# Miniprotein binders against tRNA-specific 2-thiouridylase MnmA (mnmA), part 18

Target 1, 344 residues: tRNA-specific 2-thiouridylase MnmA (mnmA), of Desulfotalea psychrophila (q6aiz6)
Amino acid sequence: MIKNITGIAMSGGVDSTATAILQKQKGPVLGFFMKLNQPDYETQRDRVSQIAQKLDIKLEIIDLTEEFQEYVLKYFSASYFKGLTPNPCIICNKEIKFGLFQQAILRQGVERIATGHYAQIHKTAAGYQLHKGVDPHKDQSYFLSRLSQEQLAHSIFPLGGMHKGAIYDLVEAHGFHDFRGTESQDVCFLEQDNVVDFLEQTAEFSASSGNIVMNDGKILGKHKGLHRYTVGQRRGLGISYPVPLYVINLDVKNNNVIVGENEQLFHKTMAISDIHWISQPEREDLLHASVHIRSTHKGAQASVILKENNRASVIFDEPQRAITPGQFATIYKDTQVLGSGVIL
Short names: E, the ipSAE of ESMFold2; O, the ipSAE of OpenDDE; V2, 0.75 times the mean of E and O plus 0.25 times the DockQ between their complexes.

## First folded at step 11 (miniprotein)

Design x1 (at its last look DockQ between E and O 0.76; V2 from the best seeds 0.00; counts 0 for: pae O 1.6 > 1.5)
Fold by OpenDDE base, look of step 11:
Structure x1 (fold): chain B 344 residues (1-344), chain A 115 residues (1-115)
Amino acid sequence: as target 1 above (344 residues)
Amino acid sequence: DRETIQRLLDALEELIRALDELARAADELGSPELANEVRYLADLLRWLVDYMRRLANQGDYDRVNRFLQFIAYLLRLILELIDRIAEKLGDPELADKIEQLADELRQLLERIEQR
């Protein structure tokens, strides 16, 4: 092991650049860039190379294109074809970024990987805790809710204690002035965020037209495949109705899109499965916690009943809108990420 | 306290049976979403009753008491759901039966909390 070298996950963005700057001030670093299915890979590679050169960081490219296809893209497409809404970023972080990519970096004799994630790791006697970043608008702890103790042990989040404004100031002080106004894409492997076009280009794609129906079975129109619709969707229905209608559910069995009014999107209950714990809760049967049902959700207070086989029932104190099967529910105690499960 | 807990669990089992009937009625009336909500609550209550029985048999009344508060909350949700269903299903007899069972359960819970 080369003692005291930190690997830097460099992506060409402001956050990874700031991470590189901050970590270089602390000791020796090596830069690493992931080659994946990025539509603009060449442009990103060139940008990362320029940043690494300017910072006097040796850059290595790790190709994980095939692994990304196998672990992330297949999951993504297969989920939509099952009427589920996936979260590819959670899977990518678990399997690729903090999985195979981290392992590849560690094999170089590096002790830990630093990334530009807005989250915090707290070392305790009981293990590593994952906490929210201090910037509530930039917190990425939700996307890290599937990490193992080993993955956390080999991770550094230098930005977790900083606000985005301070990150811009930092990189500008080091001569990087072109980051302001650049937004990260929601889905890094989609050009123009077009989920439908991506899905329809997959080998597994089979369009099956069906009915758009109300809860009473009234047919309002036809859909062009369930993969085009998600719970809470209003746009692209192609139906006329006196009041706004939303996708309430996807009936995969009957190949129906079920629509209804906004009030029908609110539920107090959900079930979750495949629970992964970062930190095991003190009470293994019943806990009161803040539950986030998607990455943009602010969290809602709920009772969580822990069942057998990593399952739970969740009952919210207040009704929640558009609880979506296939999304991840992340369970928090204050700022601490306890764990996450898949919404059923 | 053991006898009162046993009575509560028995009353919850009766409520579960009534909810199973309500879910079937909702399916028959073409309200599958409502049936699914009822069925979810019935299944949750069934799991809780079984778990609470195991806890009671182990003498772990502290844990049983934690679940009693949760049962009180669930009963409220069930009543809210029944009100929505009764309007749709037109089965006032089943609604009344569930309401009576819920009232019995509330009384039992109050007796447990007062001791």
Scores: ipSAE 0.382, ipTM 0.736, lowest interface PAE 1.6, mean pLDDT 89
Fold by ESMFold2, look of step 11:
Structure x1 (fold): chain B 344 residues (1-344), chain A 115 residues (1-115)
Amino acid sequence: as target 1 above (344 residues)
Amino acid sequence: DRETIQRLLDALEELIRALDELARAADELGSPELANEVRYLADLLRWLVDYMRRLANQGDYDRVNRFLQFIAYLLRLILELIDRIAEKLGDPELADKIEQLADELRQLLERIEQR
């Protein structure tokens, strides 16, 4: 009779490697690697296989290429068609990593799945809570704000109580010396410019060029498709103007990128929809909480008015820069993630 | 009491219509960003008035009073916004309308704070 096996999400980076080391010390493990549309798949697969072999961990590959392509095409295309800036990592975590991938692992009889996320899961009488990781520079709780209670119940985040420096020391003590001083390989390949390139590589994606304009309609240049631009962006505009200009809005109706000065990016108000609660606030219709409008946002105190149909109005105590439709607003109580909604 | 609250909510609805007019004026002067800020606050006020009217009909005056204090906060934000609009757009007719609206806002704040 063997203890229930813990699944380990392995991706070839330092965080997933440390996770594998830590969990193997606690009991039997089985490694799992996702095959997606990543352009460096063969290199990543070979690297993960080498790590698994060195750690004496049996590795299974789960091919989710078709499912991932469906989600990316559907989510990103729909978002950009509406002039929204999507958040690929939140959706990939919800639908792929902790969705289809987790389900496939559990069907093999694995008790729980460990991943290298810097976040904490706390079990209480009322259910599972998601909390920030203790290392504030590595905290990833923002990206996990759409997870369900069932997804959290099957998840283990061994790195949530640790700092990044200790992770490097751990893997080096186990013979892995090529991680320190390099960028993490655990990052989602759809971040940055990869999303735009991936969408344009699909034969079905089409984007129309249009104008880059000021609020008053003055034309300053042309754009190569609204999907290439994000609210708050300054670089990559290809325009000449005496003062710095930033994307302040994406106008789908007229197919215009609207630009303006930095001061035009500051707002106290936003609306959110499609709210998902990890920990539902009970008997609250008006709360004051810390709200994060993107992963790099330091968080800001706001009044949150809870409305029907999973919607809310949010008024920040202080103006916030570059509130971006399509991104997620994550609502925190101290270190706890209460939930998140889509910025309108 | 119920009738006093209903009259206050009716006065807020009149204010909301004035805010709708201000938003249209900001649009006509080529400032859709400012118009959208006004519309957001007007729409929120409208929702809050409808919500508080339902709460009052249910007898939940504790929540009505909490939201009236939030309304006072919101009216102060609106005062700051309309001052920015008057300064930014520089239209004399709009400035007159904003002065009238500011007076109305201050009167509503006094009525709310008497509670």
Scores: ipSAE 0.681, ipTM 0.884, lowest interface PAE 1.3, mean pLDDT 87
Fold by ESMFold2-Fast, scan of step 11:
Structure x1 (fold): chain B 344 residues (1-344), chain A 115 residues (1-115)
Amino acid sequence: as target 1 above (344 residues)
Amino acid sequence: DRETIQRLLDALEELIRALDELARAADELGSPELANEVRYLADLLRWLVDYMRRLANQGDYDRVNRFLQFIAYLLRLILELIDRIAEKLGDPELADKIEQLADELRQLLERIEQR
């Protein structure tokens, strides 16, 4: 009956609220909220329900608790067990938010889903391109770097062309005055402060003591598990040394945390595997592009040598600090996301 | 020119063997981090040489020439790396090996740049 209905992913935050306001102005909408059994679920659910009621939007709750555990939490734990530092947000976007959640919404006769992401989708003759949002302080394209052509075809990012200040102005004009100063209102199991506690509630992480060593093998102390350490970490080492020391590598085979001076964190070379292409380059074997090695990285110019089996070697023009195995390297051409791979 | 390209690729394979020896020496002197950097670049050069030989066999000399320009860039990075190894480790036997390797690298760069 209703052919041009748009689904809205509603989280109770300012961005999804602004998205709902904008999309409702363009036609009929349905609101959807994900249940992942997050720590603040009941508070978030109540907030979303109040917003949907105020905007006169029908809200449905889609329970993906078991799927989140299977696709995100198992990935997260397995990565740390392998001595890798995961990015659960990228996997959650690929498998849950734009995967099973999007599929559930589409099954209800919805054609497209709008989300509050600060990124842009451009439709071209060659397919859909993912681009950075225009607000450089809010761009979320890195976290969307694993999306498929099909997932992009069913997505709308109304905020991609807007600055965060304009979003606050928009929601305030519609009677939402309490969002300023509450940008990070939601809690996630996988936030940094909860990571160690979450992992240690599983039996496999309780008896993993080993040594903190220098590159030359000198033992400086003991650790209570590799999962407690990340490349670049300075604090919490519990060791005494005349100069500041940082985690430079995790050695799973020998169960060692390898430490060194800050200069040892800088590298020009990196290998990536499991490359997913949103827009595969015309020249398949050698690219000069901007590579982002984590969400907070501003990007660095690099030569990317494409190899078989979705692998590549990356040579940065300038040394990059704290290249971390398990994180994602996202390849950009100007504002366009070409794809991403897992750092080895 | 197929013969010129084959000679350059052969020279690169000799360089790769010298880099493997340098990496082993760095390990033996207690610098596995520097050894790993050398091994990474040696492995990359090994893959590139193999790939370039395959491209040449397919007659794709345009891509071979593009990669030769990139090889020149990598050889400059290797020169920087071996200078850092010499500074950090200070071993006389290793210093002699680095001087010899640096001369081979500079000669190879000249050969690539003169094509």
Scores: ipSAE 0.493, ipTM 0.814, lowest interface PAE 2.7, mean pLDDT 86
ESMFold2 (binder alone), look of step 11: mean pLDDT 73; pTM 0.678

Design x2 (at its last look DockQ between E and O 0.74; V2 from the best seeds 0.00; counts 0 for: pae O 1.7 > 1.5)
Fold by OpenDDE base, look of step 11:
Structure x2 (fold): chain B 344 residues (1-344), chain A 115 residues (1-115)
Amino acid sequence: as target 1 above (344 residues)
Amino acid sequence: DRETIQRLLDALEELIRALDELARAADELGSPELANEVRYLADLLRWLVDYMRRLANQGDYDRVNRFLQFILYLLRLIAELLDRIAEKLGDPELADKIEQLLDELRQLAERIEQR
């Protein structure tokens, strides 16, 4: 092991650049860039190379294109074809970024990987805790809710204690002035965020037209495949109705899109499965916690009943809108990420 | 306390049976969403009854009592759900039965909390 070298996950963005700057001030670093199914890979590679050169960081490229396809893209497409809404970023972080990519870096004799994630790791006697970043608008702890203790042990989040404004100031002070106004894409492997076009290009794609229906069975129109619709969707229905209608549910069995009014999107209950704990809760049967049902959700207070086989029932104090099967529910105690499960 | 807990569990089992009937009635009325909500609550109560029975058999009444507040919350949710369905059910006898069971359960729960 080369003692005291930190690996830097470099992506060409402001956050990874700031991470590189901050970590280089603390000791020796090596830069690493992931080659994936990025539509603009060559442009990103060149950008990362320029940043690494300017910072006097040795850059290595790790190709994980095939692994990304196997672990992330297949999950993504298969989920939509089952009428589920996936979260590819959670899977990518677990399997690729803090999985195979981290392992590849560690094999180089590096002790830990630093990334530009807005989250915090607290080392305790009981293990590593994951906490929210201090910037509530940039917090990425939700996307890290599937990490193992080992993955956390080998991770550094230098930005977790900083606000985005301070990150821009930092990189500008080091001569990087072109980052302001650049937004990260929601889905890094989609050009123009077009989920439908991506899905329809997959080998597994089979379009099955069906009915758009109300809860009473009234047919309002036809859909062009369930993969085009998600719970809470209003746009692209192609139906006329006196009041706004939303996708309430996807009936995969009957190949129906069920639509209804906004009030029908609100529920107090959900079930979750495949629970992964970052930190085991003190009470294994019943806990009161803040539950986030998607990455953009602010969290809602809920009772969580832990069942057998990593399942739970969740009952919210207040009704929640558009609880979506296939999304991840992340369970928090204050700023601490306890764990996450898949919404059923 | 043991006898009161046993009465609570027995009353919860009766409520579960009534909720199963309510879910079937909701399906027949063309309200599958309401039926699913009822079934979810019934299944949750069934799991809780089984779990609480195991705890009681182990003499762990402290854990049983921790679930009491949660049971009271569920009973409230069931009451709210019943109000939404009762307008549609056309079966006043089933609605009345569920209301009576809810009242009994609340009284039993209050007796357990006061001890």
Scores: ipSAE 0.356, ipTM 0.726, lowest interface PAE 1.7, mean pLDDT 89
Fold by ESMFold2, look of step 11:
Order: sequence, then C-alpha cells, then structure tokens
Structure x2 (fold): chain B 344 residues (1-344), chain A 115 residues (1-115)
Amino acid sequence: as target 1 above (344 residues)
Amino acid sequence: DRETIQRLLDALEELIRALDELARAADELGSPELANEVRYLADLLRWLVDYMRRLANQGDYDRVNRFLQFILYLLRLIAELLDRIAEKLGDPELADKIEQLLDELRQLAERIEQR
C-alpha cells in the first residue's frame, strides 16, 4: 500500500548524484548529507543542496560531528600509540556511514539507504554476500569488508554493475555537465593528513619526536611523531642519502622510524587479528584465498591459517610489498569478499 | 602410526628450538628483519605442533595429516629463508648451523612424504 522510501546518501560527487537519479526513477526518495569534520563542509553542503534541489529531492542534514570526533580520537590514537597505521575509510564505513548515518536515515521512515559505492550485494539463502564492483578501476569492495549482515541488508549499491563512463553519461543526460573533466572520487573523503592534523590539535593526543634510523642504528634525521609515517613511504622523510630510502618499520619501543631500501619492503608472511567475516569460509582451519593488503593492492594468493580468537597467519605465494600493520587484509574468494582482519 | 606422529611432532619441536637460536644469531649480527622472519615461521610451527597434538588427542588424524602436508610447504619456505640468511649475512658459524638445519628439514620432509 504505502510506497517504501529509499534514502539517498548524497555527497556532491558524480557517483552520489547518479545514485540519486537512478533511485528517484524507482520510487520515493529522501536525500541525506552527513556533517562531519570535513575540511570544506560549507562548500560541500552548498553543492549537495543545489544538486538535491535540481533533482527535486528533499535533503536532510545529519550532524555526526561529535560522534566522528569520538571515533576518530579513540581509533586513531589507539592505533598510533601501538605504531599501527589505521585505515580511516574502512572504519568510517563500518561505524559512521553504514553505522550511525544509516541508522539515522532508517529512523526517518525509509526502508533502505542507497550509496554510490562500486560494489555489489547479492542475497543468497545463506545471507548477504558482498562482491566487487564490475568496474575494476573503481571497485570499492575492499573498503566495505567490515560491514555486518544487517548493514548490508539495508543497503543498495546501484552503481556496482556499472562502469564509470556510463555514470558520467547518466548525470550529463540529467543536466549535470560539471563532473566530466574533474578528477574526483566519492569513495573516501577522509585523508590521512586531515586526520593527523585534527588529532594533533586535540589536547588528548600526544606524540613525541624521535630519530629516523637505519637497521644498524645509524641516525639519518628526526621525525615529528610515528603517526606521521607509513610503511612503504618514501616522501616526506627530510633525510639525505645516496639511494632512495623507504619507511620499513615503526619502532614504538625506541620511538624510531626505521628506513631501508625498497628490497626490505617485500615479505611473504603476515599475521592478522580481529577478523570479521561477512561470509564464513567453508573450512575452519586452512584456506587458500586472494588477500588484499590495501585498496590499491591487486590481491595475491595466500595460505590463510585460521587460529582461535579471530586471528590468522597468512603466507603469500609471492612476496608482497609494504605489508603495513594497522591496515586491513581483506580476504576474497573470486569476486566475493569473505571478510577482513587487522594486519599486525 | 600414532607413535610415528608423536615422533614427527617431537622432531618439529627440535627444529623450532633451532630456529629460535638462529633468530637470536641473526639479531646479534644486526639483521632484525631476517630474525623476525625466522621467528614468525618458528611461532607458526609451534602453534601448528600444539594444534596437531590437540587434534591427535581428540582422534582427528585426518586433520593432523592435512596439516602435516601443509608443513611440507612450510619446510620448503624455511629452506628458502635459510639460504637467503646464509647468503646475506655471510657468517661462517651461521652457515654451518644453516647446513645442519637444511639437513634436518630434508629428513623431516622425507618422513612426512612417506606417510
């Protein structure tokens, strides 16, 4: 009898705009924009409002600034204290975008939320599966690997079966000609630099300077806090050396950034913890799967030894570059996301 | 059969102790990255041996045998790591220890393969 309302997550980019267009063609919609600690909030808000008005979509703003700051402070501070490099986009998706934001949208009386993510949700008898988007250059399934069954059940990803070029064509056909020729992504607005700057300005976050050293202890310079450095990083070290050097490890005990040559970044082994399964694997002890150690990683075949307490040992068939503690390892079977864990 | 499995697990424990000693030697020679790689494999073997003993006590010899076959892969990986350590560190005393470990790995692999 009463038509179900679909919530639209609107962000001002081409993907969210295409999502709004597609979903409005299918039934009644209500647009939602979240207020966080975005560096350009006012401009983004005005842009989203203009898009919503042009599409004749009622827009609601949901202020999650305090919740975002609390999650960011807790998660990132704890990670940096342990010498880990956190992944802001994965946590934002799990806790904020598909957590607090999704719940606030559902309370407005909508049935589900549509977002412009390039990923696919498949309903099966065993539950919801998360799959890669069909456009391999835009696939965002890696960032969604912590979502629960309930979060997936309330989600729609209209762009998952489409390629980016078709998205530009769609929005242009509806009067939006400003997106083509701009290099922008709707995938993740959180940049590590933005989070680091925010944390350093809060009274609760404290980090100390220390040395940038080689494995043998030779001091090459000073750092401004371990949280500013990521394994695999070459730029921003502020050191002079005859050959290129990269961050190979963050030594919390001695407060040192350890650097070395590119060869030292390659490893076959890693441990992961806090594993979350979207789809439980058939075996409970040992599997062979494709594992992605970050969003830009092409994936690599690995033996995954499942241990107690949601831990695993992972041995790649071939060495992988810059395995980074604190990032997430996402486990795939073909196109399906099985789950993810935190790299130790 | 059951006693043969226990002897294999005991031999793996001896290998693990030798790997722990090798990791310490690599640390003392200034290569903590290689030491950490050795420790990772030693810790994994230790976990697997403990796990297989629990499975054997439960009578689950099918899973014990499957993990023993996985250990063949790990022994090859350990052998490759040992070769890399010998080449990179170049210490004669360490090279002698590595040769002993390679012999132990070969013997363990042959015993597992005969099963």
Scores: ipSAE 0.657, ipTM 0.876, lowest interface PAE 1.4, mean pLDDT 86
ESMFold2 (binder alone), look of step 11: mean pLDDT 78; pTM 0.760

Design x3 (at its last look DockQ between E and O 0.77; V2 from the best seeds 0.00; counts 0 for: pae O 2.4 > 1.5, pTM O .754 < .8)
Fold by ESMFold2, look of step 11:
Structure x3 (fold): chain B 344 residues (1-344), chain A 115 residues (1-115)
Amino acid sequence: as target 1 above (344 residues)
Amino acid sequence: DRETIQRLLDLLEELIRALDELARSADELGSPELANEVRYLADLLRWLVDYMRRLANQGDYDRVNRFLQFIAYLLRLIIELLDRIAEKMGNPETAERLDQIARELDEALQRLEDR
């Protein structure tokens, strides 16, 4: 039986390296690296292996290539055909990193898995709470808003109480001098462009060309598929126009990308569905809370009317720019993540 | 006070029906964006009225009053939307009628809060 061993999710960046250092100081560890369809898998594998060797950590590779392809095709294809803009990192965390990967590690008898996420897990009498990391520029709690209580119970986030600068100092003190000055981040490799390219290489995925139009129907150009466009996206659309234009809407019915001026992106209301609660507000059906509509959003105060079937109506105190169907709205109370839902 | 709340819910249902009529008018006059905004607010009001009736049947008048206070906030949003519709359509009579209904509801809700 593996006794008191902590699993380490290693990815070859400074954050996962710091995580491994910190956890090895506390007890025995076993390193794990997941194989997906990473663009530079062999380079990343070699880097992780060298780090593990330098730290004297046994490294195991968990191959999830087939499972990853199934999840990506299912989630992203369904979203794009409905004119939705999916969130790759939230789904990767929920289904892959803390799903299949975590489960594979737990099956080896390891009870807890440490990752380099900038977020905090607080155990209370009512269960596990997810909180923002203390470094506001690196906080990743938004991307973890779909995690279950069981997933949180098996997770350790050693970097949640630290600032990025201290992380560089830590790894340099342990012989890793090449991270500072190069922006080496342990970022989810499922960036929108990577996912789009992956889907287009799949024989089962197809997209139809269509028009780029203004609200009045004026045709300004052609698009190569709705899946290539996001609400709020600006010039670079391959069109010429005297003022900046932004994607306002994706019209699935007519297969049109609708563009307009920046002022048309501001709205006070939105609806969300498929709400998942990490910490459910049991006695509230009307909340006033901070709601983040994407990872880079500062958050805005809103009235949240909780409805049946995990739905809500959200009314912001002030209009918000580029509310994007398919993205996630994450509901915060101070530093605590209460939950998230899919923007409609 | 139950009779007062029931009367307010009946007035809200009249407002909801009037908003549905306005959405059809805006759609027919070529303003589908405004029609959608009106439908969103009508749907939310409809849900709120149904929910508050269920709470009243359970005797939970503290929550009913909480949502009536939120309705007052929502009425300000509705009045702002009605002003935009009146300006855009160039026919103020329909929007002015709905604006008067919304203002009467707001005044009734303020009297309820004062008691």
Scores: ipSAE 0.528, ipTM 0.806, lowest interface PAE 2.0, mean pLDDT 84
Fold by OpenDDE base, look of step 11:
Structure x3 (fold): chain B 344 residues (1-344), chain A 115 residues (1-115)
Amino acid sequence: as target 1 above (344 residues)
Amino acid sequence: DRETIQRLLDLLEELIRALDELARSADELGSPELANEVRYLADLLRWLVDYMRRLANQGDYDRVNRFLQFIAYLLRLIIELLDRIAEKMGNPETAERLDQIARELDEALQRLEDR
C-alpha cells in the first residue's frame, strides 16, 4: 500500500474538480475517471483530461461499461417493466461508484477515494456514520443510503461541510471559471428525460397497450405500456376529465393504469423491504424517525416498526403524497442516515 | 396487568377478524384499494398482537407498554379508514361492530395507562 495517496473520482464537474483541489492540498493524489454508457463520453473524457492536466494530476480511466449495464441499466429497465419506479442512482453508488470503481482504485494502492458528494462521514467507536451535507439544497446523503461500512471506511467527502457557493469560489480561485450554470452529473449517469426512449430500445421491451381506469373500473382511455407511467404522474395521460387526474397505482396484473384525484395520492402507511442499515438503530422493534420516500422529499416524521427479514411497516404522522413502489425510503435520525429500504 | 393485557390482545384479535371480513366485503363491492389498505392494517395488527404476546410471555411489560401508544394511534387510523369505508360502501352494520370494538379497545387502553 502506498501510504497517504488519495484517489480522486473525477467527472469533469465542479464538485469533483473542487474535491481534486482540496485533496491535492492535503497530499498526493491520483485521478480516476469512470467510463460508462455516457452518450457524451468523449467530451467528458477530454474535459476531465484537461482538468487533470491543469491540476497536475495523473489520470487513469477505468472502464465499467459492461458492469454498469449489468448492475444498473438492467435493474432500471426490469423495474419499469414490473410497474416499479427504480432509483438507479442508489444502485449505481452501491454497485459501481463505491463498489467496483472504488475497488479498482484501491487495487492501485490508494487508501481512500474522494468524491464530490455533499454528505458527511463521522467515524465513531461503533463504526462509520453517514450524515447529511451541511448544504440542504445539495445534500446527497439519500443516494448513499445503501453504502456498507467498508465502502464508507474507504471514502472521503470533502464537500460535505461546504455550501455550493463556496465550491464555485474555490474552483474560480484556481482558474476554473466555466462551471457556473452547469448541472452536476456526479449523482446520476442516466438522463431522466430519455427514460421512455431508453426503455423502448431495450431487448426486453414488450409494450402492451391497456386501459386507463378509475377506481370504480370506468375506462377513461388507453395507455401505451405501463413503463410510461409512475405514481403521481399527471402529464401524458391523454385523458379528458373535469378535474385533474393523477396516476394513483399501476395494476400490472390487469395491465391497467389506475387514475384518481389528488387526494387519493395521500397515504399514512407504507411497507418497505430489503432494509440496509448503515447504522443499526438502538431500538430494534419500533423507532420514530424522519423518512424520505424519494430523493426530492424533505422527510416526514414516522413510526417505523421493524419486522423480520429486513422488512418494516412505516406509519407517517401526516399523510404523504405519491408513495411510489420501487423507490427507496431512507430513514434518518436528525442528520444521520440510519438506513434505507425499498418501498413495496 | 397480565389479565388486562390478555383482554386487550383478545379484543385486537376480534378487530383483526372484523377487518379481514371488511377487506373481503370491500373487494366484493369493487373497492380493491380500500381492501388493500384494510388488509395492510389487519396484517400489521396481527404482527403486533403476536409480538406483544411474545413480550408478555417474557414478562417484558415495558416493551408492551411502548407498543400500546402505537396501537392507540393505529386504532385511530383504522377508525378513520372505517369512516371512509362506511361512507363509500354503506355497510352500517360492519361499521357499528368495528366502532364497538374500537370503544372497547379505548377503554382497555385507558385502564392500562391508569396503572
Scores: ipSAE 0.128, ipTM 0.620, lowest interface PAE 2.4, mean pLDDT 87
ESMFold2 (binder alone), look of step 11: mean pLDDT 75; pTM 0.714

